VH-VL binders against Uncharacterized protein ycf23 (ycf23). Designs and how they scored, part 6

Target 1, 265 residues: Uncharacterized protein ycf23 (ycf23), of Porphyra purpurea (Red seaweed) (Ulva purpurea) (p51373)
Amino acid sequence: MTISSKISSDFDKQSALKVITGLNNFNIPQIKQMALASEIAKVTYLDIVADTDIIKEVESVSKIPICVSAVKSKELLKCQKTGVNILEIGNYDCFYEQGRLFHSEEIKLISKETRNLLPHATLCVTLPHILKIEEQVKLASDLQRIGIDMIQTEGKSTSISKTDHLSGMIQKSASTFSSTYTVSSKIRLPIISASGISSLTSPIAFLYGASGIGIGSNIRRLQDIGSMVIYIYEVQAAISSNHNIQQNINHSIQSSKISHQLIPY

## First folded at step 16 (VH-VL)

Design y2 (from v5 with heavy chain S104L)
Fold by ESMFold2, look of step 16:
Structure y2 (fold): chain C 265 residues (1-265), chain A 122 residues (1-122), chain B 107 residues (1-107)
Amino acid sequence: as target 1 above (265 residues)
Amino acid sequence: EVQLVESGGGLVKPGGSLRLSCAASGFTFSEAWMYWVRQAPGKGLEWVGHIKSKEDGGTTDYAAPVKGRFTISRDDSKNTLYLQMNSLKTEDTAVYYCATYDELGYFAMDVWGQGTLVTVSS
Amino acid sequence: SYELTQPLSVSVALGQTARITCSGDNIGSYNVQWYQQKPGQAPVLVIYYDSDRPSGIPERFSGSNSGNTATLTISRAQAGDEADYYCQVWDSDTYVVFGGGTKLTVL
């Protein structure tokens, strides 16, 4: 009911894609490049840190829908007053390595407070990967009752894979996909899968019940808008190809018979 | 308008027990999380523990020095918060406050009682 | 366990500006409260959520929070501002955490 019409169509089609610049990214020139690339490629929305100066700078060059992320309700309220109506509590990854953890009760209090302050805004909350899956499901259920509009999942990797190795990205994406699958089976909010998602792995998110995905680090490393647009097109193409493969697999299963013989005893 | 009044403090020997009460008025007690905070003579403020509202599970959390010895409970029909203190030690000597949030936000304790003194000595 | 560190004391000349610091790892990611306590009295909230004032608190009280330091600022210090001041956060693991307190002396 409170999901912004600027983004709802892509979520309804289970094809939403957001570009995440990062909670601690204040590199305005790079953020502007990402905004322009996202608009050209028709990305659903851009997710930036909750900073009113950065919002103004992005709006000066792009009309892409903006989501702002923070861990404090006051910062989200300040940004909503500038006209931004898509807000997120989350993107905790920058804090974990510095020992700042977020658990269910703190997130619930922030979320209740934010919904009270912003009854009509589109609100998304990230489920921390430090929570066990059962606790992630419980938190998601509580957030649905609070009136949160969307859930984002995130993944973890071991400390050994802290580099940008392919194995680390696979571990993060497998973790977030497991959370996506389990949470989507228990609640009816749109789910965004994030962490380590690439063009190769993006179809799995939607198979597991996501309505959208978030990408960030792989596009941020690119040095120009053209390269960013090409990367985004590759992700979008992978999503489209998965829908074709899914149809073929379902038809093949329905059209074939599988026979089994048990060894008699 | 919003008021918290502690009672039940006094002198207790080490190893003894005492139960504090906090009477609340002027707000919807059943929907609020309630906190106990103490202050030893000449010392700073120290969180003792808290109890959630029933909607949020009614569960409690405690500071490490009091875990297993102190129990927080509430009676929503009487608008009363309790602190049961067992196996008291001399370092538990303090003024005990109950506190809660009101309109300013869940993380801001803007309502405090005047406190009740607990003295643990031989 | 999350910890907050405050100086033991701060002195300010009457009419001047006092600044009381509260240090903690990533304190900028928390909502910081400040309490004033006079002898024999309960604490009184003077700043919440880093920089907001409750009704009845003079505008000469202000706050800031970024990085690893939060600061309570009292401009035009008055004799009545002489008190102990505590910072506080709510943490997911340690819950309610107070700083050790700072005694403000107005000369």
Scores: ipSAE 0.849, ipTM 0.929, lowest interface PAE 0.8, mean pLDDT 89
Fold by ESMFold2, fold request of step 20:
Structure y2 (fold): chain C 265 residues (1-265), chain A 122 residues (1-122), chain B 107 residues (1-107)
Amino acid sequence: as target 1 above (265 residues)
Amino acid sequence: EVQLVESGGGLVKPGGSLRLSCAASGFTFSEAWMYWVRQAPGKGLEWVGHIKSKEDGGTTDYAAPVKGRFTISRDDSKNTLYLQMNSLKTEDTAVYYCATYDELGYFAMDVWGQGTLVTVSS
Amino acid sequence: SYELTQPLSVSVALGQTARITCSGDNIGSYNVQWYQQKPGQAPVLVIYYDSDRPSGIPERFSGSNSGNTATLTISRAQAGDEADYYCQVWDSDTYVVFGGGTKLTVL
């Protein structure tokens, strides 16, 4: 990874937390609120759509580290040129809703191309929930060989309803946790669990081998910065209470703690 | 200097078989995905199928009209791509191109052969 | 299966600007290629990844892609631009998809 020691440390301690605004979110006022809340709560980084104007708007109000997400390598390259060094191929929600699907081969081609264009950037790739778990493991293994730095899991999309409720969040989080557990047992990359993660469910992600989590929709629905900060603090508190227990069942790489000691003997 | 040269086209009766070859030079063939694209006389371009590099699994995918009848293979030691066409139909009459990406990007087919004509006629 | 739609033909007066459209659901989420094909020749890539030009393609060729429509624009049309033009994407389910082609006539 070519990111700051603080960000790397959050992943190494299995306590990374990112806030995801969404690939179809161009609501500048809302994105700025999420950025300010993320900075106040000292979130690991903010994940926004790959748009250079939105990067500039976020930077005008916050020092929060920025990750950009896209499904085209060209958009990631444009954003990296502004100084952003955490880039993601993923966050497919708005495309699933419109019938645009992403499968292993397309993702691998985008990923190889992005790695070639950006040899030093930190790259994260989301494993589509539409892939069977065996296919997700194969894709994650291939992405590791391509030189991708981090993997994100996601939960199954559910039918649109007028209300979100606890059962929908449990279904999404159970799906992403199953992917996290299975993938972390087979690959060494840091894993970010996303989709339906809350203060109630976040400890499970780390028990199942995640190095971090992503939260988005539950924050995006909040109407003010104060509420956003409180929500993030509740998630962070849940993560902190579980920290030492996670070390016994960690399938993710803990290379930073080991490598900082330099030799095992 | 990157070149693709198709050969093996000709006249064949319906139900017959034909094997096309595509000789490649000027790039690392074994690391490239290779594509077959055809064009019926007076018609547009149609993807036929492709074969991945060995590193990416060496597997093939085919367009529905040819699946089960056509087989794509490669010989990395000879830098040669093959298209085995069986159970040929009159609608398979076309110019067959091999194509691949160069350094512009994996989704852009910058390199094309000159094409070889396959005519399926009674 | 994913499909791309192009007009069958487009006419442009010499020296004027031609625009050729390529329509597809969410085509803005794809990298769009454009190929020029002159009679009896193999296709030639003229635009890749929506708007980039390969070396040797005149700056008169430009491209855009957003929403459900990609557009190839040829400014200051010349007689030598008369050709068939194909758009193309790479799709997760259908793989390589070409549009039906547009015959550009320079008048």
Scores: ipSAE 0.815, ipTM 0.909, lowest interface PAE 0.9, mean pLDDT 88
Fold by ESMFold2, look of step 17:
Structure y2 (fold): chain C 265 residues (1-265), chain A 122 residues (1-122), chain B 107 residues (1-107)
Amino acid sequence: as target 1 above (265 residues)
Amino acid sequence: EVQLVESGGGLVKPGGSLRLSCAASGFTFSEAWMYWVRQAPGKGLEWVGHIKSKEDGGTTDYAAPVKGRFTISRDDSKNTLYLQMNSLKTEDTAVYYCATYDELGYFAMDVWGQGTLVTVSS
Amino acid sequence: SYELTQPLSVSVALGQTARITCSGDNIGSYNVQWYQQKPGQAPVLVIYYDSDRPSGIPERFSGSNSGNTATLTISRAQAGDEADYYCQVWDSDTYVVFGGGTKLTVL
């Protein structure tokens, strides 16, 4: 993994947060606003479509670390040549809606090829939600062997009714959390949970073994940088509060065990 | 020099069997996925099936028209790919090519044999 | 079952530019290969990954891929370019998919 020490630190502390602009998002003014908000809030990195013109536009206004996403190794290579070193194979959601599916073997071939072309870049791969949990675990294990650096989980966004915003977010986040929990128990790679994550749901990702989360659509719909920053701060506050609660729970468990062990006859 | 050479083609009657071989040289055969592609006379190219490397599971996939009748195997110690064709039909009449990727990328079939003709007729 | 559609034939005057299309749903999300096949010969890869040329393929062969259409372009067409041309993708469900082929005639 070749990333900055700050980015590594965020993952090590299980507090990494990325902002996702969307693979089908070419709205440069909006992407720039999201980049500025991400920088102000000190988000771990921004995840944009693999497009060298969009990279230049973001860099013109922000120093936020950039990740690019694509489904073709050539597009990732082209972007890495501009200096971007966090690359993702994934963000399949817009393809599922159009009937373009990605299964394990194609993803493994893309991943092997990308690793071969880019031996030093930080590579993240999304596990498709269309795979059964057992197949997601197998794919994650194979990706670890291939030398992929991070795994992203996603929710079932194409098979669920979207008639109710809250219901849809709960369904998306529940499926990504199931994947996070199961995969984190079987592999050693950092896991990013995405799909339907908000300040309400973000603590669950970390309880289930995520090292980071991805948020996007809720930020993308906001109209100004100030609102975006506030939303990000609310998510960051939820993450911080969750870590304090986890520390207290672990301490309480340990103290009860000590009490049992220290009371002699 | 990377090379693939097919052999074993010939004339068979409908319902018969034939086994094709593909001898490989000039690359690490055991690490490559290997493909069979056929072409009926005057027709286009048609994928028949493929076999993965051992590292990737060694499993096979087949086109619907041949599934259950054709079997792909490999012998990594002999750098040889095989196609066992059973229950042959006149529609199976074609030139059979073996093919693989080399250094250009996993999705680009840049290495082809010259083909071997299989004729299925009464 | 993923399918690719090509025109049956394309004609080009000597020295002019030929364009051969390959249509498929969301083909822009695939890596597209193009093969040239002359009578009695094995196919030869002329374009891979949408637009790249293998060593030994002249620069007048180029490719593009976006949306639902990939295009092979042959500029300054020569008599030796007369051949059948096939597009191809690798798909998660159908695996290796070839187009039906296009006969290029140089007039």
Scores: ipSAE 0.842, ipTM 0.927, lowest interface PAE 0.8, mean pLDDT 89

Design y2 (from v5 with heavy chain S104L)
Fold by OpenDDE, fold request of step 20:
Structure y2 (fold): chain C 265 residues (1-265), chain A 122 residues (1-122), chain B 107 residues (1-107)
Amino acid sequence: as target 1 above (265 residues)
Amino acid sequence: EVQLVESGGGLVKPGGSLRLSCAASGFTFSEAWMYWVRQAPGKGLEWVGHIKSKEDGGTTDYAAPVKGRFTISRDDSKNTLYLQMNSLKTEDTAVYYCATYDELGYFAMDVWGQGTLVTVSS
Amino acid sequence: SYELTQPLSVSVALGQTARITCSGDNIGSYNVQWYQQKPGQAPVLVIYYDSDRPSGIPERFSGSNSGNTATLTISRAQAGDEADYYCQVWDSDTYVVFGGGTKLTVL
């Protein structure tokens, strides 16, 4: 395993928190704010676009572990040389509205190529929500075989989820939870649940087998570091409060038919 | 030396059938995805289809214009790629190239054959 | 279906710099390859993964890719550079996609 001890520990505790700045986010001031907020709140790691200049900017203000995201192996290779902690193939959400889709075969090829280029790097891959659950499971299994270290699930954006309403966030998160639950039962890799995750929905991710959660959209809407920190604290508090009851609830969920109802067909 | 050599091209009437072969050498054929690309006279390059390696399932995909009529297969023991073309149409007239990704990654076809001409005419 | 658009033709004076563009939606998210094809010959890979050169390809050939446009640049153009050039990507839906090709004329 190439995952750092700190990150691995948070995964084991089901308390890992990933702050996602956005694959298409090149707003340096905002990214720095998010980085500083992440450090203050002591999140597990920060996810930024695979850009060496942005990496330098983040490192200038924060010592938080860094994950870089890209859809090209070459971009990840370039960033790996800077000493970042995690390389991720994923966070495709910015491409969907533009009609750019990633299917299993392309992701597998990128993953294989990346692993070949970086045999000792910590690699994460996002499972596209556009794939059926069965396809996501198959992809996750293949990625595990390829040597990927962790998986991220994403939520499905709908007309409702595109709104800033709570109902939209819940709907978006429902798909990522379904993916998390189904995939976690089939692979051994830690899973990060992302998309639609908030203080309200974050505890649910862990109930369904997540090792960590990714938050981004709500933080990116905040205008100052203080607000960002407070928001992260709220999420962390929600996670902590749920840990005490998680064991009982997980058993109930697994033994019920609810899990099957969460699988979108 | 890495090499691909196409054969089997020729003249055929519309509705006829033809089988192309591509002999591979100089690389581990069984691990490579293999592609067919064609080029009509005076036109551009067009993807015909591909076959994955056995490791990746050995499945095939085809371009819409040839789907249902063309079949790609491979014999790894012979390092040979095949293209079975049925129900040929005049618009299938082209030089057919065999290509593969070798050392430069999975998305770049760095090895090409010299092509074989298929002419579909009455 | 994903499509790549190239100019039909580009002309360059001997010793000057030629630029051939390849346009596609979010092409920057793809690895772009460029192939050179001379009359009666098979295509030859001259640029792969946006900007990398295969062995044997002169340094005069370079590539870039961002946004919606990839560009093949041929500096110090030589008579031997006259050929058709095709850009190519691998797409999840349509798999191998070629541009329409650009005829480069060296004057």
Scores: ipSAE 0.909, ipTM 0.955, lowest interface PAE 0.5, mean pLDDT 93
Fold by OpenDDE, look of step 17:
Structure y2 (fold): chain C 265 residues (1-265), chain A 122 residues (1-122), chain B 107 residues (1-107)
Amino acid sequence: as target 1 above (265 residues)
Amino acid sequence: EVQLVESGGGLVKPGGSLRLSCAASGFTFSEAWMYWVRQAPGKGLEWVGHIKSKEDGGTTDYAAPVKGRFTISRDDSKNTLYLQMNSLKTEDTAVYYCATYDELGYFAMDVWGQGTLVTVSS
Amino acid sequence: SYELTQPLSVSVALGQTARITCSGDNIGSYNVQWYQQKPGQAPVLVIYYDSDRPSGIPERFSGSNSGNTATLTISRAQAGDEADYYCQVWDSDTYVVFGGGTKLTVL
């Protein structure tokens, strides 16, 4: 139930960065690379598949907080015993292409079961992008009632996601921003915006109510630790730049003595 | 002791109606999802439908073959589950079981009744 | 709709190990339950959540689930193990799904 001070601080500062290795990623060498890159870049926490062997491998190269993801409470329970920081129900993207879908009812049942089994664990749940926005809001509200600690948005993967064109990058993140914006207005839980997030779009997530962002697909495509670190640095720099801009704007508003009520955001 | 006891089965003509009951004891009925499962003679198990707990909205879902004809309801004050079967067909002939989970998990049915036979025949 | 496939029948010699499979797309992402049913009796849960045993079920019964196949293993088969066995999952679209059942014969 207790979110670590570092993670909470990053949430409050709207600077939390989650690196996602993938729910179906069992490539130990790659996971270790991502873990080491995350450690070097000092990201907020790393998300890996709920596997005790993989947890051990990650812990051998990184001291960064660990989140494990699964779709079964039993798997999360096993990992919780190892001392991981966050347990997540979600990251369903690997199942969609295979026709395996998770709807609200199943997610609620898994969540309820997991909370019952782990009353003091930090729990995160991913909202499936296959759900309509209204359904996502309803699910998020129900999850809040169940006692979930944080929510992650998923976003839609499109064919445009195969390119790094500006329009494609924006399109990739559009769905997760919509979810983030709408859901954040209805619940009090921290929201992690994931799927399609890049250095370009990462600042926007926070403007729409995100407490943190999740990145994964672009990092997984990189072949070496150095490249991974550089990519993470780019994202972090973008986030920092946005904060500076916001501070400057607020200072300007105060200095001009204009009313904040006249500011649209 | 946790137990379920079905009743109300019998012989009925095609197009007829029948109401089954399932009496529950030994657990907090109001908090449990309840399931109906049937088994035609010499055939396998088939899900009929379920009703959620009041906490989870108390809504129902049905298998395609019975949707629109069967209605599941519950009376938590009486610890009783019901299956109203209308417009019965010969293919509805089966032993009907009520089932639920106790303490093992939401996805498993660890408690079963002994079943009640429904025969639809002209 | 989601479907589970089981072999129609499996035979095992007394004292040997029987394995009953249940196949389904990405079945490893589901919690799989196994039910034993003897003639004229209601089903009895023998395995839940892939590999857990309810109280009263012998340790001879075990389960595994990964990829596209779940397996019920019955070691040291006894005459009393002769029964029909059904696998089951809970799916988001179709809810409760049963396999077709497998008749286990102990020789």
Scores: ipSAE 0.881, ipTM 0.937, lowest interface PAE 0.6, mean pLDDT 93

Design y4 (from v5 with heavy chain S53D)
Fold by ESMFold2, look of step 16:
Structure y4 (fold): chain C 265 residues (1-265), chain A 122 residues (1-122), chain B 107 residues (1-107)
Amino acid sequence: as target 1 above (265 residues)
Amino acid sequence: EVQLVESGGGLVKPGGSLRLSCAASGFTFSEAWMYWVRQAPGKGLEWVGHIKDKEDGGTTDYAAPVKGRFTISRDDSKNTLYLQMNSLKTEDTAVYYCATYDESGYFAMDVWGQGTLVTVSS
Amino acid sequence: SYELTQPLSVSVALGQTARITCSGDNIGSYNVQWYQQKPGQAPVLVIYYDSDRPSGIPERFSGSNSGNTATLTISRAQAGDEADYYCQVWDSDTYVVFGGGTKLTVL
C-alpha cells in the first residue's frame, strides 16, 4: 500500500498542502473555483465529498489531483471506480453539531473494510478531536497496523461566540497541533494538520511533525479565484520559510561538532 | 460454510448464574468480532454485547442492562465464544443468539446461530 | 444512546410493493442492515450497507438510506415475505442498535 505518486513528492518534502471543500459541500460552482485556484497555485491536491458527479465537474475544469472524503466505505469504493485513488475517512465537522459522533472502534471498522475493499488505494483517516489525546495516539497506531497510509488531525475551539472568530481559529489550530505533535512522536505515517490553519499557523504544523496541511474555510469564504490563489500563495510562502529554517538548522548541525548540545531538535 | 451453534440454555432461578457457549466453524474464528444478541418472548432483537479479536485487544462491550452482570469471553484454540451470566433477573429471559459477519462486511451479521433459550423464573 | 424507530406493522396486498421505514437521527451516515425473521427462526440478513443483497436474497428486496430515514422495499410481495423485519446500525457509542421491528402482513 503506498502514497499515490501524484502527491508523494510534496509529502516527502514536508510541504504538502491540500484544499478541503468540505464533506457536506455540494456547491459545484464554488468547488470548481477552488479546484481552479488550487491548480493555478500548484496545490498538492483537492479534497472533496465522495460524489461521482462532483468528481466529473472538477475534472471538467482542472487536472488537480482529487481526494474524496466520506464516512462510509461504500461511497469511497463507488468513487474509486471512477479512477480516484486518494481516499479519506473523515472530515467529521458537519456531524458534530448534529450529535453524530465517531469514536475509535467505528473508525477502525470503516478503515479495515475500506482497506480490504481497496488494497492499493491511498487511504487517509482523520482522528476525531472528540477523542482524548491518548485515544488519538492509540487509534493512529491501530490505523497504521490496519495499513492506512496517512493521518489527519483536527482541532476544536472552546469559544462560544461566533463574533470571536480569531480566537476560535487560534484554538482550533493549537488543538490540531497538539494532536500532530503527540501522534507524530508515536507513529511514522505522514500527518496532515487541519482546522484553523492559516499563513500564520502553517509553519507550526511542520515544526510539530506534519508532512502536510489542510486548509478550507478561509478559502471557501473568498469570492473569486484570484483571491483564492493569493491566499494559497501566502500559505505556500509560509511553508517555504519553514523549510529555509529547517535547512539552516540541519546545515549548522552537520557543520559543527558541538551543535548537538546547542541547537534544539 | 460458516456455522454457529449455541448451547447451555435452560431454566434458572433469579439471582442464579448460567454459562452459554457458541461453537464456531467454517471461518477464522480468531480474526472475527463475535456478538451476543437476545430476544425476549414476543419482543424484538436486543444487542447484549460483543468481543473483539486479539489484534483489536480482545476487549468487550456490553449493553447497559447487562453491564457488570454478564461477561463475554472467547477461546480461540477451541473456536468457542462464551457468555457468563450472573445475577440473573426475570427480564433476562430470552432466546440468546451468537452472531458474526462473514462476506457481507463488518457492520452486518450475516451468520446467526439457532439460539438457546434462557428462562429465569422462580 | 442511539435509537431506531420502525412502524409496528405494515400491510401489503399480494403482488404489490411493501415499504418498511426505519427512522433515526442522521441514519444516512450509517450503514443500515435489514433482517427478516419468521416465527421460531433466527434472523436472516436480507439487506446490508443500505442497499446490498446477500447471496440468495431475491432482487425483489431493495433498500435505500438518506437523511433520517432508511427504507426496505419488497416488490411483488409474496406470501413467504410475511415476517418481522428489523433494521440495524453499528453506532460509535451504542454499538449494535436494532429497530423495534415491523410485522409485515401479506393480504
Scores: ipSAE 0.806, ipTM 0.904, lowest interface PAE 1.0, mean pLDDT 89
Fold by OpenDDE, look of step 16:
Structure y4 (fold): chain C 265 residues (1-265), chain A 122 residues (1-122), chain B 107 residues (1-107)
Amino acid sequence: as target 1 above (265 residues)
Amino acid sequence: EVQLVESGGGLVKPGGSLRLSCAASGFTFSEAWMYWVRQAPGKGLEWVGHIKDKEDGGTTDYAAPVKGRFTISRDDSKNTLYLQMNSLKTEDTAVYYCATYDESGYFAMDVWGQGTLVTVSS
Amino acid sequence: SYELTQPLSVSVALGQTARITCSGDNIGSYNVQWYQQKPGQAPVLVIYYDSDRPSGIPERFSGSNSGNTATLTISRAQAGDEADYYCQVWDSDTYVVFGGGTKLTVL
């Protein structure tokens, strides 16, 4: 129920970095590479699929805090027994292309079940990007009431290009920032901004109200641990370089109407 | 012992109305989602609708075939679930069950009534 | 709308193992329930949340769920197991969804 001191500290410093391996990633060698890279780079925590075997593999190469993700409470329960640090309902990215959607009611029910089963666990819930921004805010508020400890935004649209071009990256990040900004203004829980985040956009997420950022897709494309570490270093360096910059971007956000243009309805 | 008992079924003409009741006992009714499920003769199970508990807003949802014609309500003080059926059609002929979850969780129905038969015929 | 597909019928010899499948797109991401219904009776939950058994249900009944297929397994089939079996999920769009049901015959 309480966030660990280290993770909480990183949230307070707006420097928390989450590495996401993927909810549908069962590639043990790759996961281990990402885990080791995360260990070397000293990221805040690693997110893996809720699988006890994968947890063991990760623990064999890394001592950083572990977050496990699932869409079923019973799967999270199994993993909680292993001593993982965070249990997350979400990271639904892999389901969208398959036509599996999670709406607010289902997420709330899963969250309630999970909290009831695990009254003292640290729980995170992902807000689906398929929800309107108002629905995301409502869901976040409900989750806060249920007793969820932190929120993650997806911040992407199926209509957005999947290319690695700057325009695509900006669009993805813009959606993420809109969700982050709008939700953070309405709830007290720490928010993890996870979609479209890179070394270029990572500092901006914190300006929009994020307590931490999540990165994964670009790391997963890298072929070796060295490259992964370098990438993480780049993100961390970017965060550090802009850490002391405080500015009011509310007017810019409102003027741009990103929340209405980039978040799918 | 958790128990659900349906009543109110019978013969009705097309276009007619009927109200079913489900009396609940053995559990905290006010905290439970309640479901209606029907089964036409010789056919499978079909979800009719459900009503949430007051904590979850007490709202209702319905299957497409009955939406706009059927209304689910509850009286928590009487531990009773209702199904108001209006504009009945022959295809509404079925045994109607009320159901709820107990030990299983929100997504399952581990308690069922015995069902009540509704026959819509001219 | 989300749909679940079951075989119309399955036969099993007395004492053997019966397997009833329930197919649905990405059904592995759902909690799957199984209900047994005997003639003239209300359905009885025999498996919930993929593999959990309600109190009173014998261990002969087991469930699994992954990918696009959920399976109800009935080991050491008895004459009393002859019934209709329905799978069910809770979908975000359509809420409660039942399969078409499978008639299990014990030979």
Scores: ipSAE 0.870, ipTM 0.931, lowest interface PAE 0.6, mean pLDDT 92

